# Designs tried in a protein design chat: VH-VL binders against Uncharacterized protein AF_1118. Part 13

Target 1, 158 residues: Uncharacterized protein AF_1118, of Archaeoglobus fulgidus (o29147)
Amino acid sequence: EDFSMDAEQLAVVLLKNTISNLEMSNKFVEILDNSGSDSVYQNLWGVIYGALAVMAVNNEVTTALLDEVSKSQELSSKVGDAINSLGENSTVVFGDVNGSKGLTLILRKESEVLQNGSYPYSDNETLSEAYARVVAEFTSRSVDFIVKLFSKIDEAWV
Key: E = the ipSAE of ESMFold2; O = the ipSAE of OpenDDE; V2 = 0.75 times the mean of E and O plus 0.25 times the DockQ between their complexes.

## First folded at step 1 (VH-VL)

Design T5 (framework fv_tislelizumab)
Fold by ESMFold2-Fast, scan of step 1:
Formats: C-alpha cells, structure tokens, sequence
Structure T5 (fold): chain C 158 residues (1-158), chain A 122 residues (1-122), chain B 107 residues (1-107)
C-alpha cells in the first residue's frame, strides 16, 4: 500500500496481516534485525508482536470491529461499547470518542474490568503518538520505542 | 525551525522534462511526508504527490504517468520530475511537509516552501 | 476522488464584522479537514487542522467547525491583515484535494 494510511489503518492492517499472513511478522523482525539489533530491540519486538497475536487470536470480534474502524472513525463509540461487553480480553480501540478525536483502551482480566478509559488525542499530540502511548501502556513499554517501531512497520509495508 | 526551499528552472520548453528540487533545513526529511503542490496563475491548489522517508511515493492519478518524486537523504533534498510538459503545467510549484512527524499518517501541511515559478513556453 | 466545494467564491466584509466561509465534501471526510490562508505572492499558511484545531500562532478570531461533509471557517472580527484567499483541504484519502478557494475582501 502507498503509505496513504492513518495510524489507525496501519494498526488494523498490522493486526489483520498478523492473523492472515505470517510473512508480515517476518518482515517486521527482518527490519528490526537490520536497525539497532541489540537484545532490547529484539525483546521489545517480541512483546509487541506477542500482544498483537494474543489480541487477534483471542478475540475475533475485536479484529472484525477494528476492520470497521479503518473505514469510519464514526464507529469508534459503537466499537467501544461492543468491546466492553466481550469479557476476559485486553483490547485497544482508537478513533473518535464522544464527538472528539481520541483513543479508547479497555483492559480486562477474568471477570473484572481493570481499566476503561478514553485517551484524548490532543492538538499537541499526533495521532500516531497517541496510539503509541495507549499501546505502550498496554505492553508496559516506552512510547518513544513504540513510535519508532510503527515507523519501521510503515517503512516495510509497501 | 524547519524550512523548505524550492529551486529549478524558471522556463521549460514544451515536451521536455521539468526538474525541481526541494531542500530541507533545520530537520531531516527522514521523519515526515513531503508533498509537491502546484498552483497555475490565478487558479487553485493541486496536489501532485508525496514521498515518505522510506522512499515510498503516492501520486495524483491525473499526473501519475508523468510524475516521479525521489529523495536524496544525504543532501536532505526531495526532487520532482514531470515529463512531457505543456502550457497547462505553467504554475508555481511548492513543496510542503505534513504536520509534525505523524509517522506514516496523513495530516495537514504545516510548513511550505516559498514556491518556484515555472513557465512552459517555446 | 473527493471533490471539495467552497462557498461563496468571494465575499466582502467590513472591518470588525464576522466572515463565514463554507466547505462541502462529496463524501464524508470525518474530521480530516484543514483550512489555509494565502496572501498574494506567498505560500499557503495553515490555519486549522482536524476541522477545528487552530495551528500554532494563529489568532483566536479564527475558528473551524464541522464534521463529515459540511465545514465552516469563521473569522469573528475581520482585520485588514485577513484579506486573502482561503482554501479547505481534505486528507481523509488520496488524492488529497483542495476547494476552489474563497477570496475575502474588505468592503
């Protein structure tokens, strides 16, 4: 694809290709191997890839809803509501929230909702940075590393 | 902070290739999309295409067969080549970057070059 | 391609009065809309992105609103320095497209 994708579209495409095309995960590993290949980079990639794989495998509905979000940010509130009903899964949703640009993170463990919040995308924060912040919190990693990882994924996409 | 500066010939003959350069200072072209936009005399703005730090490009379908955008990271420059020019290609040509390091996402153009005037005439 | 249509093509407003410019897209662009100001001999300058977010250094008399297909740029109290052509632009999908422009003059 020609890099015409939003950060939301890139994340959806990454998640979809992790499920349906194992070759994509290999491309990302190959890029990291060629760019700062100490053990920290390898461990960071493993954690992020693992988190995406768990989300994709454990929640078919989340994957379908994220595909819908790539077509319309207007669906963000419906997606949030649907995900909130799914039970014992960790989910991340990005897009418009309550009529303003934002991100929604819903974390669950067993029958308990551990975190249900909206992360507003502010004018001083790019959409990619806001998404990276939410992903970093989900994976307990630095926002800066997640932003750099998405940059490399974008580079490999075409 | 970041500045963009276009350069190239002021006059190009019909059927030849127009070649323009955009030089970036105060920042790296490796962090954002750089687009070319043109404006014919007395008319509106037309997006030509962009290039990302990876070298990936996207072109306006109306110009795709004639346009090539490339970059030289060592010189911090983005180049535009437009082949088979006609009088309809007479315009001010701008290079512009998208908003503040969006990392592969579209945004508005926050920094523009001053523009370079190109006239196509025999 | 998404077609952007501005109205009016030109308007004249007295100093201190409100100026309103409209922009309509041929399909929904969500909030992925920007407004630019262009003075003669100068490049366009970003005023608003994400439909309503004022760019750094832009006076608070400029405001944007709208979502989907209908957008508005408002200048609450026109100043002499605001004489320019104003363009809307969508960045929802490629090709990126601009409106035809609205010329703002003082009465």
Amino acid sequence: as target 1 above (158 residues)
Amino acid sequence: QVQLQESGPGLVKPSETLSLTCTVSGGSISSYYVSWIRQPPGKGLEWIGYIYYSGSTNYNPSLKSRVTISKDTSKNQVSLKLSSVTAADTAVYYCAREFDYVWGSYDAFDIWGQGTTVTVSS
Amino acid sequence: DIVMTQSPDSLAVSLGERATINCKSSQSVSSYLAWYQQKPGQPPKLLINDASNRATGVPDRFSGSGYGTDFTLTISSLQAEDVAVYYCQQYYSTPLTFGQGTKLEIK
Scores: ipSAE 0.000, ipTM 0.486, lowest interface PAE 16.4, mean pLDDT 67

Design T7 (framework fv_tislelizumab)
Fold by ESMFold2-Fast, scan of step 1:
Structure T7 (fold): chain C 158 residues (1-158), chain A 122 residues (1-122), chain B 107 residues (1-107)
Amino acid sequence: as target 1 above (158 residues)
Amino acid sequence: QVQLQESGPGLVKPSETLSLTCTVSGGSISSYYVSWIRQPPGKGLEWIGYIYYSGSTNYNPSLKSRVTISKDTSKNQVSLKLSSVTAADTAVYYCARLTPEWLDYLEGFDYWGQGTTVTVSS
Amino acid sequence: DIVMTQSPDSLAVSLGERATINCKSSQSVSSYLAWYQQKPGQPPKLLINDASNRATGVPDRFSGSGYGTDFTLTISSLQAEDVAVYYCQQYYSTPLTFGQGTKLEIK
């Protein structure tokens, strides 16, 4: 009665819901099909799921994945293109933020935007550093973020 | 209620290193950037740099060669070191946190310390 | 570095009248702009973020507007407690930069 899901359990529930919505997209199927032939797509899903998992993210693993992406301009470009191709179900979008370099993170449930943040690069940040910062920021705000997402989901389904 | 409090020496000699500490209480710094900002007497505000809970730092390029920001997680403290000081470094030094809202990256500096006065003189 | 320029440097307005402070950036900062109020002997206080969003606890007589390079802070009906120096700040890119400040006084 004094029951509440802990932050990690709630993150898993929200992550599963978001992944289910992505699976309804033809773009998700196309990207998944290509993952068998290109390691780029393995890194793509790690980035998306890491951002959504919030408190559940293993920072060491996430940093390693982001480091590989940041060291390859080709890999970074392919990851960006693949993420941007997800459309309404896109979880992470990166590129220019209003004409400046940056990252935009969008968490959706179908057409409802649950979370949308724009994270400009500083002049002293690499892509890897910017992503690590943004993921850590999501993780650090996880309790508030998850509570607000849950309230938003309930509101949308009422 | 979150509070930030600066502490350090009020007087520093030219060419020495200025060391200041910001102590955070009433809340965690883990969801926030902690910045150092200074204000010379009768002048405007100058951003020095920030540190995130992860340890990532970013510095004003004009000060980058002289500035180091670090944290002590066990004490909830953020420290500023500024080397080779001159009279131009005389200012009130503030620590401030940058609190992003759940939908927005930056909300501006929502909580500030009271400021600590640093005078550079012999 | 993005240079922020405020106008005027000082402004005298009668109680109950509208006060307007302008802020210009040397290049587009989109909506990544904040406004602060600073009273003597006190740290700055956040008034507005994202160009137009009032911070919690800030009276509705304060409003912000603008996008790109031209921004305005408006106080619709000046009160005695509003006497202060006001600063704009961009957070579009580092280094974070502030305007030079506008001193608001009662005439």
Scores: ipSAE 0.000, ipTM 0.482, lowest interface PAE 14.4, mean pLDDT 66

## First folded at step 4 (VH-VL)

Design D21 (framework fv_duvortuxizumab; at its last look DockQ between E and O 0.01; V2 from the best seeds 0.00; counts 0 for: pae E 24.3 > 2, off the site)
Fold by ESMFold2, look of step 4:
Structure D21 (fold): chain C 158 residues (1-158), chain A 126 residues (1-126), chain B 106 residues (1-106)
Amino acid sequence: as target 1 above (158 residues)
Amino acid sequence: QVTLRESGPALVKPTQTLTLTCTFSGFSLSTSGVGVGWIRQPPGKALEWLAHIYWDDDKRYNPALKSRLTISKDTSKNQVFLTMTNMDPVDTATYYCARISPEELLQYFESGFDYWGQGTTVTVSS
Amino acid sequence: ENVLTQSPATLSVTPGEKATITCRASQSVSYMHWYQQKPGQAPRLLIYDASNRATGVPSRFSGSGSGTDHTLTISSLEAEDAATYYCQQYSSYPLTFGQGTKLEIK
């Protein structure tokens, strides 16, 4: 059984996933901030991991699918073929500057969905409201994290 | 105190296979970045790199000689072995084993061959 | 293959003076090494990574250069410095050595 989504519906689904992943990233930063500062802030690899986690947006569905693909030689071969096809068809996949096809079309539709503001995210928020909230929180927490991190690095090196 | 010593036959007949052993002490081939290599020097001529092997069993061979060379190690005995097939009088040389040690700060920079054995002279004649 | 050509082939100098040995590579070299070999002995590492002195090497030995042109300098020669000197590159496989420069003390 097939399912078709137009570009606007796909943009809505992707925005909901992006918002959820940013919320997870914000919680991960909170966990790092609440851990003992000596083990996190003075460990170079802990700092690198924390920064990557704050910047990362993961898709749970994609990760689960990749896990199943990695267990199968047949599916792994199909992924390899898809990567080659992606390289050969990059304009079709990624699109053009005007956003008329490919990934750039989806990005333009995401912008339009946010601009028009009608889609719900949760019981109390539209997608526009949720996105604004999570971006503000991400920015605030990232700045606070960076300030605390480099303050501890300065103290450790002086 | 780092030392290396080559051992093997002094005389080999043409077409025979040469096996050389490098026995070392003062370091371990279990240390990350460390390697041991083989270099030869024909009488009165320049040095020629043959092969080397790293702690993780990564092996590199001189491509001009690769079909004739095999390098291997026994980390527990502090030994590295070089096998060279189809010996010819042109292969008459002094054969050295030497250590490759990583920089203290950067593991992917090799410091060259920092310690050498005394060399073993191999003559190929019928 | 990266061919290393040393100049001069033979150098005869007076103790206390400066000797300069040049190594020219056919391709750029980042990791030039220098070795000293006295008659009947194995080579000894002098300079690694172009300019770093190996442990126990006297300060009168120095390496310099970049790209295709590298130099070994001995600033105050002593009689014990009589030897053949080789450059060696580690920047690309196969590893190659220069043909050698024989340094004689008058």
Scores: ipSAE 0.000, ipTM 0.446, lowest interface PAE 24.3, mean pLDDT 74
Fold by OpenDDE, look of step 4:
Structure D21 (fold): chain C 158 residues (1-158), chain A 126 residues (1-126), chain B 106 residues (1-106)
Amino acid sequence: as target 1 above (158 residues)
Amino acid sequence: QVTLRESGPALVKPTQTLTLTCTFSGFSLSTSGVGVGWIRQPPGKALEWLAHIYWDDDKRYNPALKSRLTISKDTSKNQVFLTMTNMDPVDTATYYCARISPEELLQYFESGFDYWGQGTTVTVSS
Amino acid sequence: ENVLTQSPATLSVTPGEKATITCRASQSVSYMHWYQQKPGQAPRLLIYDASNRATGVPSRFSGSGSGTDHTLTISSLEAEDAATYYCQQYSSYPLTFGQGTKLEIK
């Protein structure tokens, strides 16, 4: 990702990446399971928001790489450690229920840009329309991921 | 307890402008993820979404009616307003306002219209 | 727009029996909601996000489905379930409703 882009250009890139990598959720869970770290699920909110962030920046190459990572205990462990580090700072990095901090704030602001902008996504769809479609699709395809994470909450909480 | 109530004229003449007010309680439009929408239902027919507005003043309109619709809010008064211009007898319907509830985990996602007003009947006639 | 077609248009069922209402979308639906509307009343949210029961909704109501095919099921009908049921999608604008299914209790 090129963060020197303006907000609208970046939004388009993020949307495309999100759509392309919606199938990565289950793979991400697999990686976390393979990490061997129970604390990753104790930081559930961090994991969930982290997954959202990962989805936003993924591409086809990343998908292939994550597949290899999931097959490696060492690499999975490293990813798990990273997630734990982020989880320890989940409020700052990922935000809160109010969407006033971290990733949640960014997502809100991104939504605002997408909604107020007139950036063309395609000949037949505005950026705002594309965003709405992507948001709905993203959530739908993330349901299984969320369910799995919540299932792990029970295990992690005990 | 969440409640919504629609108010406005029961009778509108053709070509006139309809202004509806939704007054609500039990929640605030300052809360992240919250929205209020308008849905209408002609007698004996299905529901039609018109527009909705979110806490951050994001407005969405039915494209088929966008040119005639304006939605706005007064957060301090817990009110949402809908203006519809150039009314026609085909616009005769019960108009509902309803809350869009935020997803608990993802506050920028909605989970349907979870609370509705009782609706106000608007008849367009000469 | 994403057109939602419900089936059947009308359904007559005996109390205690199972009722199944289907909603087929012209495009894939990520968020499907179901509403119940009794005569003279405003719609009431029954199911949100395909399969979640709204607050206060009896357990006999359930939702399922993904993509273009979604289903509302009432496992054991009661007299009070007589109503018109609507599906609604929030996958794309404009938001759209099904044409409704009128459920009558024999």
Scores: ipSAE 0.000, ipTM 0.571, lowest interface PAE 13.8, mean pLDDT 79
ESMFold2 (binder alone), look of step 4: mean pLDDT 90; pTM 0.929

Design R21 (framework fv_rolinsatamab; at its last look DockQ between E and O 0.03; V2 from the best seeds 0.00; counts 0 for: pae E 18.2 > 2, grease 21.2 > 18.9, off the site)
Fold by ESMFold2, look of step 4:
Structure R21 (fold): chain C 158 residues (1-158), chain A 121 residues (1-121), chain B 107 residues (1-107)
Amino acid sequence: as target 1 above (158 residues)
Amino acid sequence: EVQLVQSGAEVKKPGSSVKVSCKASGGTFSSYAMSWVRQAPGQGLEWIGGIIPIFGTANYNQKFKDRATLTVDKSTSTAYMELSSLRSEDTAVYYCAREDYSWYGEYFDYWGQGTLVTVSS
Amino acid sequence: DIQMTQSPSSVSASVGDRVTITCKASQGISSYVAWYQQKPGKSPKLLIYAASTLQSGVPSRFSDSGSGTDFTLTISSLQPEDFATYFCQQYNSYPYTFGGGTKVEIK
């Protein structure tokens, strides 16, 4: 019943969902940019769209993570136990600075999973390769989106 | 899982318009793109465009951009495709289609049953 | 627009045969290809997406290969339920485009 074994499995799931979410976010920004939405980018509505798109993606990730936790009897029970112990065992729920418990353990396991190039994501990619790909795409598209959005706003206020 | 049910077959005269409906059930409607694809008799498939209900934005194949209008009614989980200035070459089966796990609507794992639109003089 | 050239237009085969269908894109599309099966009077059915990912419930006898411009769908051992028309689709760029189709017929 080692929680670190469960934490590694959860870390892999979280990384796969993060990769999928970033893939969707990257493609969504491209669709907005290509949809003839220049008029949207010319005004404050483009800023609102940008904020709502990011928020919608974050909400879907949170929902997917909770759904996957609920499908594991062991993880669901451990989450419930940790919640019921809040107030006197907060380190058990949120973790410690050394990453030996809670969410800080999950973050350390994600780093370890990414450093291990043997975890598969697809037939053509390891988890590390997929993460690098989607982060590069996310950075490029987020910069392009933000630059184009703010350029349209500045032009609209001439 | 998602089910897509389309409106019935239509016969139209050249120069008129048609509006095909696609009602979705069994899944999240608002967050995922709904695409429209047509197939002329004995022919391949042609993407018309797609719309993301939560944002109300549509992307169109440039071939149809002047004549096609994609809309949604989120309260009834229904997507609509309107094609104006109909020509005889617009005779085809029109499908609504979407994917389950992507907001973009890139490939389609759910398809409506198709709506035959016949344009004849 | 990216043109998807699919070949052959038809193939006659027997149960147990290996069937190979090719699609060639007019420009590089990375791995953004999907494959569909369509039976007469029915809507298309997704087989493979994201290059090599089988849709849930699709038999493992279906596979694809390729990247860039040249893609191949393979049915390793044809079954009676596989007689249908098959389409490739690119989703690299708008407008999304499909190959012309390959009809797999019983010999």
Scores: ipSAE 0.000, ipTM 0.460, lowest interface PAE 18.2, mean pLDDT 70
Fold by OpenDDE, look of step 4:
Structure R21 (fold): chain C 158 residues (1-158), chain A 121 residues (1-121), chain B 107 residues (1-107)
Amino acid sequence: as target 1 above (158 residues)
Amino acid sequence: EVQLVQSGAEVKKPGSSVKVSCKASGGTFSSYAMSWVRQAPGQGLEWIGGIIPIFGTANYNQKFKDRATLTVDKSTSTAYMELSSLRSEDTAVYYCAREDYSWYGEYFDYWGQGTLVTVSS
Amino acid sequence: DIQMTQSPSSVSASVGDRVTITCKASQGISSYVAWYQQKPGKSPKLLIYAASTLQSGVPSRFSDSGSGTDFTLTISSLQPEDFATYFCQQYNSYPYTFGGGTKVEIK
């Protein structure tokens, strides 16, 4: 755990950064367009205005990572599905206006560690490819877990 | 009010290990990072590392990365710091400190009472 | 690592005096500085953080200023309970680092 990050933590941070600044990068738009989801943009803006707008400090999404995701229809689809799933639970997951709950708290704490951390990857894929895969798959499969987890955290804070 | 209560003073031989505990109460445990800071007699403060309980992810001062291990028991709201291969220069008061934040970076708003670790042959 | 050079190491003052403590960072750290008070045999106590934000319960006679590399803690009118050691801390980058401390003593 010495400045290393697990795949799940990295995936969450990358997703948050992608939606940050109340702006969508062109690459992310491409990913969402490729996702095949008709409601993905509506749900994305729901996430932005409902929760992420409270964040004062925003980072640019890693262009190289998004590029890898955009090259895969499967990964793009997974990201789209994840965004749709998060849409109805944006406040619970990302936090409230105070920026002291949910994901906002944790991501702020680990910001530097995440940027300078390491992620184990196999000899069969590049680091960027590994990150891209993790972003797509974790986000797609772990939304329910994230909602439950942060719901518990928020309840504890209130 | 948040309280951090640490384990008692330790006397150790060089080369041995020490494990200090820090029990939190009066607030949430899993959401806040817990750091460890030490202070040698008559000296300043030195950050050892910090851990986020909910993730179990710890970051360390590189000075201690090979000897310090941070862990937590979420069920008891207790943080632990283990320091191995103890040296005489490790003699210090060790504090656990809860990290609070302001957008970026962490400051320490609550502190344990400190645990004196004495390393002597 | 970012070094925080704190000065002076000690200062003798009287009740009512204005006391100024300085910390200089080895590199730019924006405004990510916190200040602590520590009395003998006690744990540090947070005073100020995040660009002049006073911790709850801290008297208004405590203030700070600075950005970039030079930071100052000021006690406008020293009170009897203020005799202690003060530390600065940067939280711009890992690892967090502290100043060497300034002991405010009775003249």
Scores: ipSAE 0.000, ipTM 0.572, lowest interface PAE 13.7, mean pLDDT 77
ESMFold2 (binder alone), look of step 4: mean pLDDT 87; pTM 0.905

Design R22 (framework fv_rolinsatamab; at its last look DockQ between E and O 0.03; V2 from the best seeds 0.00; counts 0 for: pae E 16.5 > 2, unsure alone 74.0 < 75, SAP .531 > .496, off the site)
Fold by ESMFold2, look of step 4:
Structure R22 (fold): chain C 158 residues (1-158), chain A 126 residues (1-126), chain B 107 residues (1-107)
Amino acid sequence: as target 1 above (158 residues)
Amino acid sequence: EVQLVQSGAEVKKPGSSVKVSCKASGGTFSSYAMSWVRQAPGQGLEWIGGIIPIFGTANYNQKFKDRATLTVDKSTSTAYMELSSLRSEDTAVYYCARDSPLEEFYNLLTGYMDVWGQGTLVTVSS
Amino acid sequence: DIQMTQSPSSVSASVGDRVTITCKASQGISSYVAWYQQKPGKSPKLLIYAASTLQSGVPSRFSDSGSGTDFTLTISSLQPEDFATYFCQQYNSYPYTFGGGTKVEIK
């Protein structure tokens, strides 16, 4: 019953959990945004992704965060503050640049697994296909969410 | 250097509540979880729960779930533990402790405690 | 909950002696074990985490071994400042749990 895995097999398990957490995050974005968003690259999307990935293996924390924010726009400002704090601590959260520790290790292993192309996610999708789908959905819907967060911060600051 | 400074010793009556503070200095407050651990006189260590300051989310040892409340004030870098319905067996030294750096999370757990407060003696007597 | 059974409860030793302390988990905890030293009237101090990594400033005479369920802390040559109580802790899953402690005393 003790679980023993090499790093590649661990990355597969964590990637499946990451995909599930991103699907929950996409539900959160849909609740706040009634229209679709175009895919736009922003520095802050890396911070949002990093915060959710840090919590990936404990879905109770991620689910509680997403559910709580989805209930109230006032909580969007608190999420924005958390995202900014995570970005300010990126070395602690993301690990080193060589990918030997932290999120950068996990991301390096996930990239290696995705390049392999052999790992299934479900009967009709590989991990690569599922990851691309989830990321595309997250990206396409996220611009309006972060604009609303910053707009609430800006209104409080004015 | 990160330091955790706790509030002073308290003497409480059975049935009352106590709230212990733990002020952090140095480091980034939101980068770590904060655990609370107690030690009854002449006994071992018992984990009460932990809180993640960046989100305010707490996890509790089920033994304390109905009586313990963990909170944080990010503006003052202070964590709080409140224990209600005190009994004589709650007499202990209560410690706050910083959980391990996030860079160890790929081990699926980062719950070792590298910085400890000085401890707060709570005495429950009638 | 994962029980951590620590033995012995005490050991009497002389300066220079090799001291070993054993900690057994009730189920597999991989390498998620930490060891703490506590002197009278003081907070616990982290010695080793991840079943191999010494905390910064901890002397190299401290080491551990083990994986899975059986773990051992070793002090290779006991020094006067090492007389204290030692605790193991698992951090594999909530609730975090500690061994009962081992008091290392001067003979």
Scores: ipSAE 0.000, ipTM 0.472, lowest interface PAE 16.5, mean pLDDT 69
Fold by OpenDDE, look of step 4:
Structure R22 (fold): chain C 158 residues (1-158), chain A 126 residues (1-126), chain B 107 residues (1-107)
Amino acid sequence: as target 1 above (158 residues)
Amino acid sequence: EVQLVQSGAEVKKPGSSVKVSCKASGGTFSSYAMSWVRQAPGQGLEWIGGIIPIFGTANYNQKFKDRATLTVDKSTSTAYMELSSLRSEDTAVYYCARDSPLEEFYNLLTGYMDVWGQGTLVTVSS
Amino acid sequence: DIQMTQSPSSVSASVGDRVTITCKASQGISSYVAWYQQKPGKSPKLLIYAASTLQSGVPSRFSDSGSGTDFTLTISSLQPEDFATYFCQQYNSYPYTFGGGTKVEIK
C-alpha cells in the first residue's frame, strides 16, 4: 500500500473502494439475510467484509450473479440503503482531511510507525502489531462470510 | 502541579558519553510520553526522541538513533537520556518534556509538549 | 524530514502592537502545529497546539491560524511580558521539527 497520500486522498480512495465493493456484494444481502434480527451495524459490517471477500474469491461468478440480482428492485434498494448508511458515516469510518478520525488516522499513525519506528499499543504489542491483528481479524471474518455466502447459495438452488 | 527536574550541568570530552536524568513529580509518570529536545547555544530546538514510560519503548530522530538511548525508571518516575560518542556539536541545553497522554491510542506520542524540565547544559570540549 | 521555516527571525515592537509570526512547512502537516514561548535562560513554554487550542493559563491575546503548510501566530496586543523568542513545531510526523525562532524585541 502507498502511504504517501494525504488524509483526504486516503479517505476518498478508501471510501470509493469500500463503496464499490459494498455495492457489488450487497446484491447478495438478501441471500444471506435470513435471520431478520441482525442489527444494522452487524449487517453493514457483514456486507463490507463479504464484499471484500467475494471480490477476492471469484469475480467471474460474482459478475454473473450480480447481473441477475441487479434486476431486483428490492436488492437494488438494499444496496442503495447500505451505501447511504456508509456514506453518512464516512467521516467516522474513513476519516477526514486532517487524518484525525477513522481509517485515515490509523493509516497516518501506522505509516509514521513504519517509516520512523514503532511505539507500543499495549504491554503486549506495538501499534503495528495491533494493526496486524486487526487485519487478521478482518480476514478471518471475511472467510466466515464466504462460507456463509456459499451455504446460502446452495440452499437457494435446492 | 507537574514538574520535571533534570540533573545538573555536564562537561564532557569528545568521544565520551553523557546521561541526563529527568525526574517527574506532582502527577502521573507512566501515563505520559516523555520527549527529549536539545538547543545549541543561540540555536533552535531539535527533537531527539520520545519514550512511553509504562512500556519503555522509544522513538528516535534518525539523526540520533545510533547514539541516543532513552530509558525510564518507573519506580522513581525518572527518565534518562544517554548520548554517546559526544562531539563538540553536541554542546547544548538538553530538555525533557512531557508529551501526550498514554490513554489516547492514536496519540501515544502526539508531539506537543506541555511541561518542560529546566534543562541540562552539556558542554563537549577537548 | 519536514522543515519549518519561521519568519521573521526577529521583530521590534512596542507594547500594544499587533505581532505576527509565520511558519511554513516544507509539506502538508494539516493542523499539527504547536507554538512555544521561550525567555532567556528558561525552558520553552507551550502556548497553542492542535489548531487554536490555547494552553491553560495562556492569555487570549495569543492566537494562531493556518492549515496545510502556512501557519501564523498572532499576539493581538503585545504586553511587556511577551518579549521573548517564539517557536513553531510540527508534530504531524516523526521526527518532530521546530522553526528557527522569532525574537520579539522591544522597540
Scores: ipSAE 0.000, ipTM 0.551, lowest interface PAE 15.8, mean pLDDT 77
ESMFold2 (binder alone), look of step 4: mean pLDDT 87; pTM 0.913

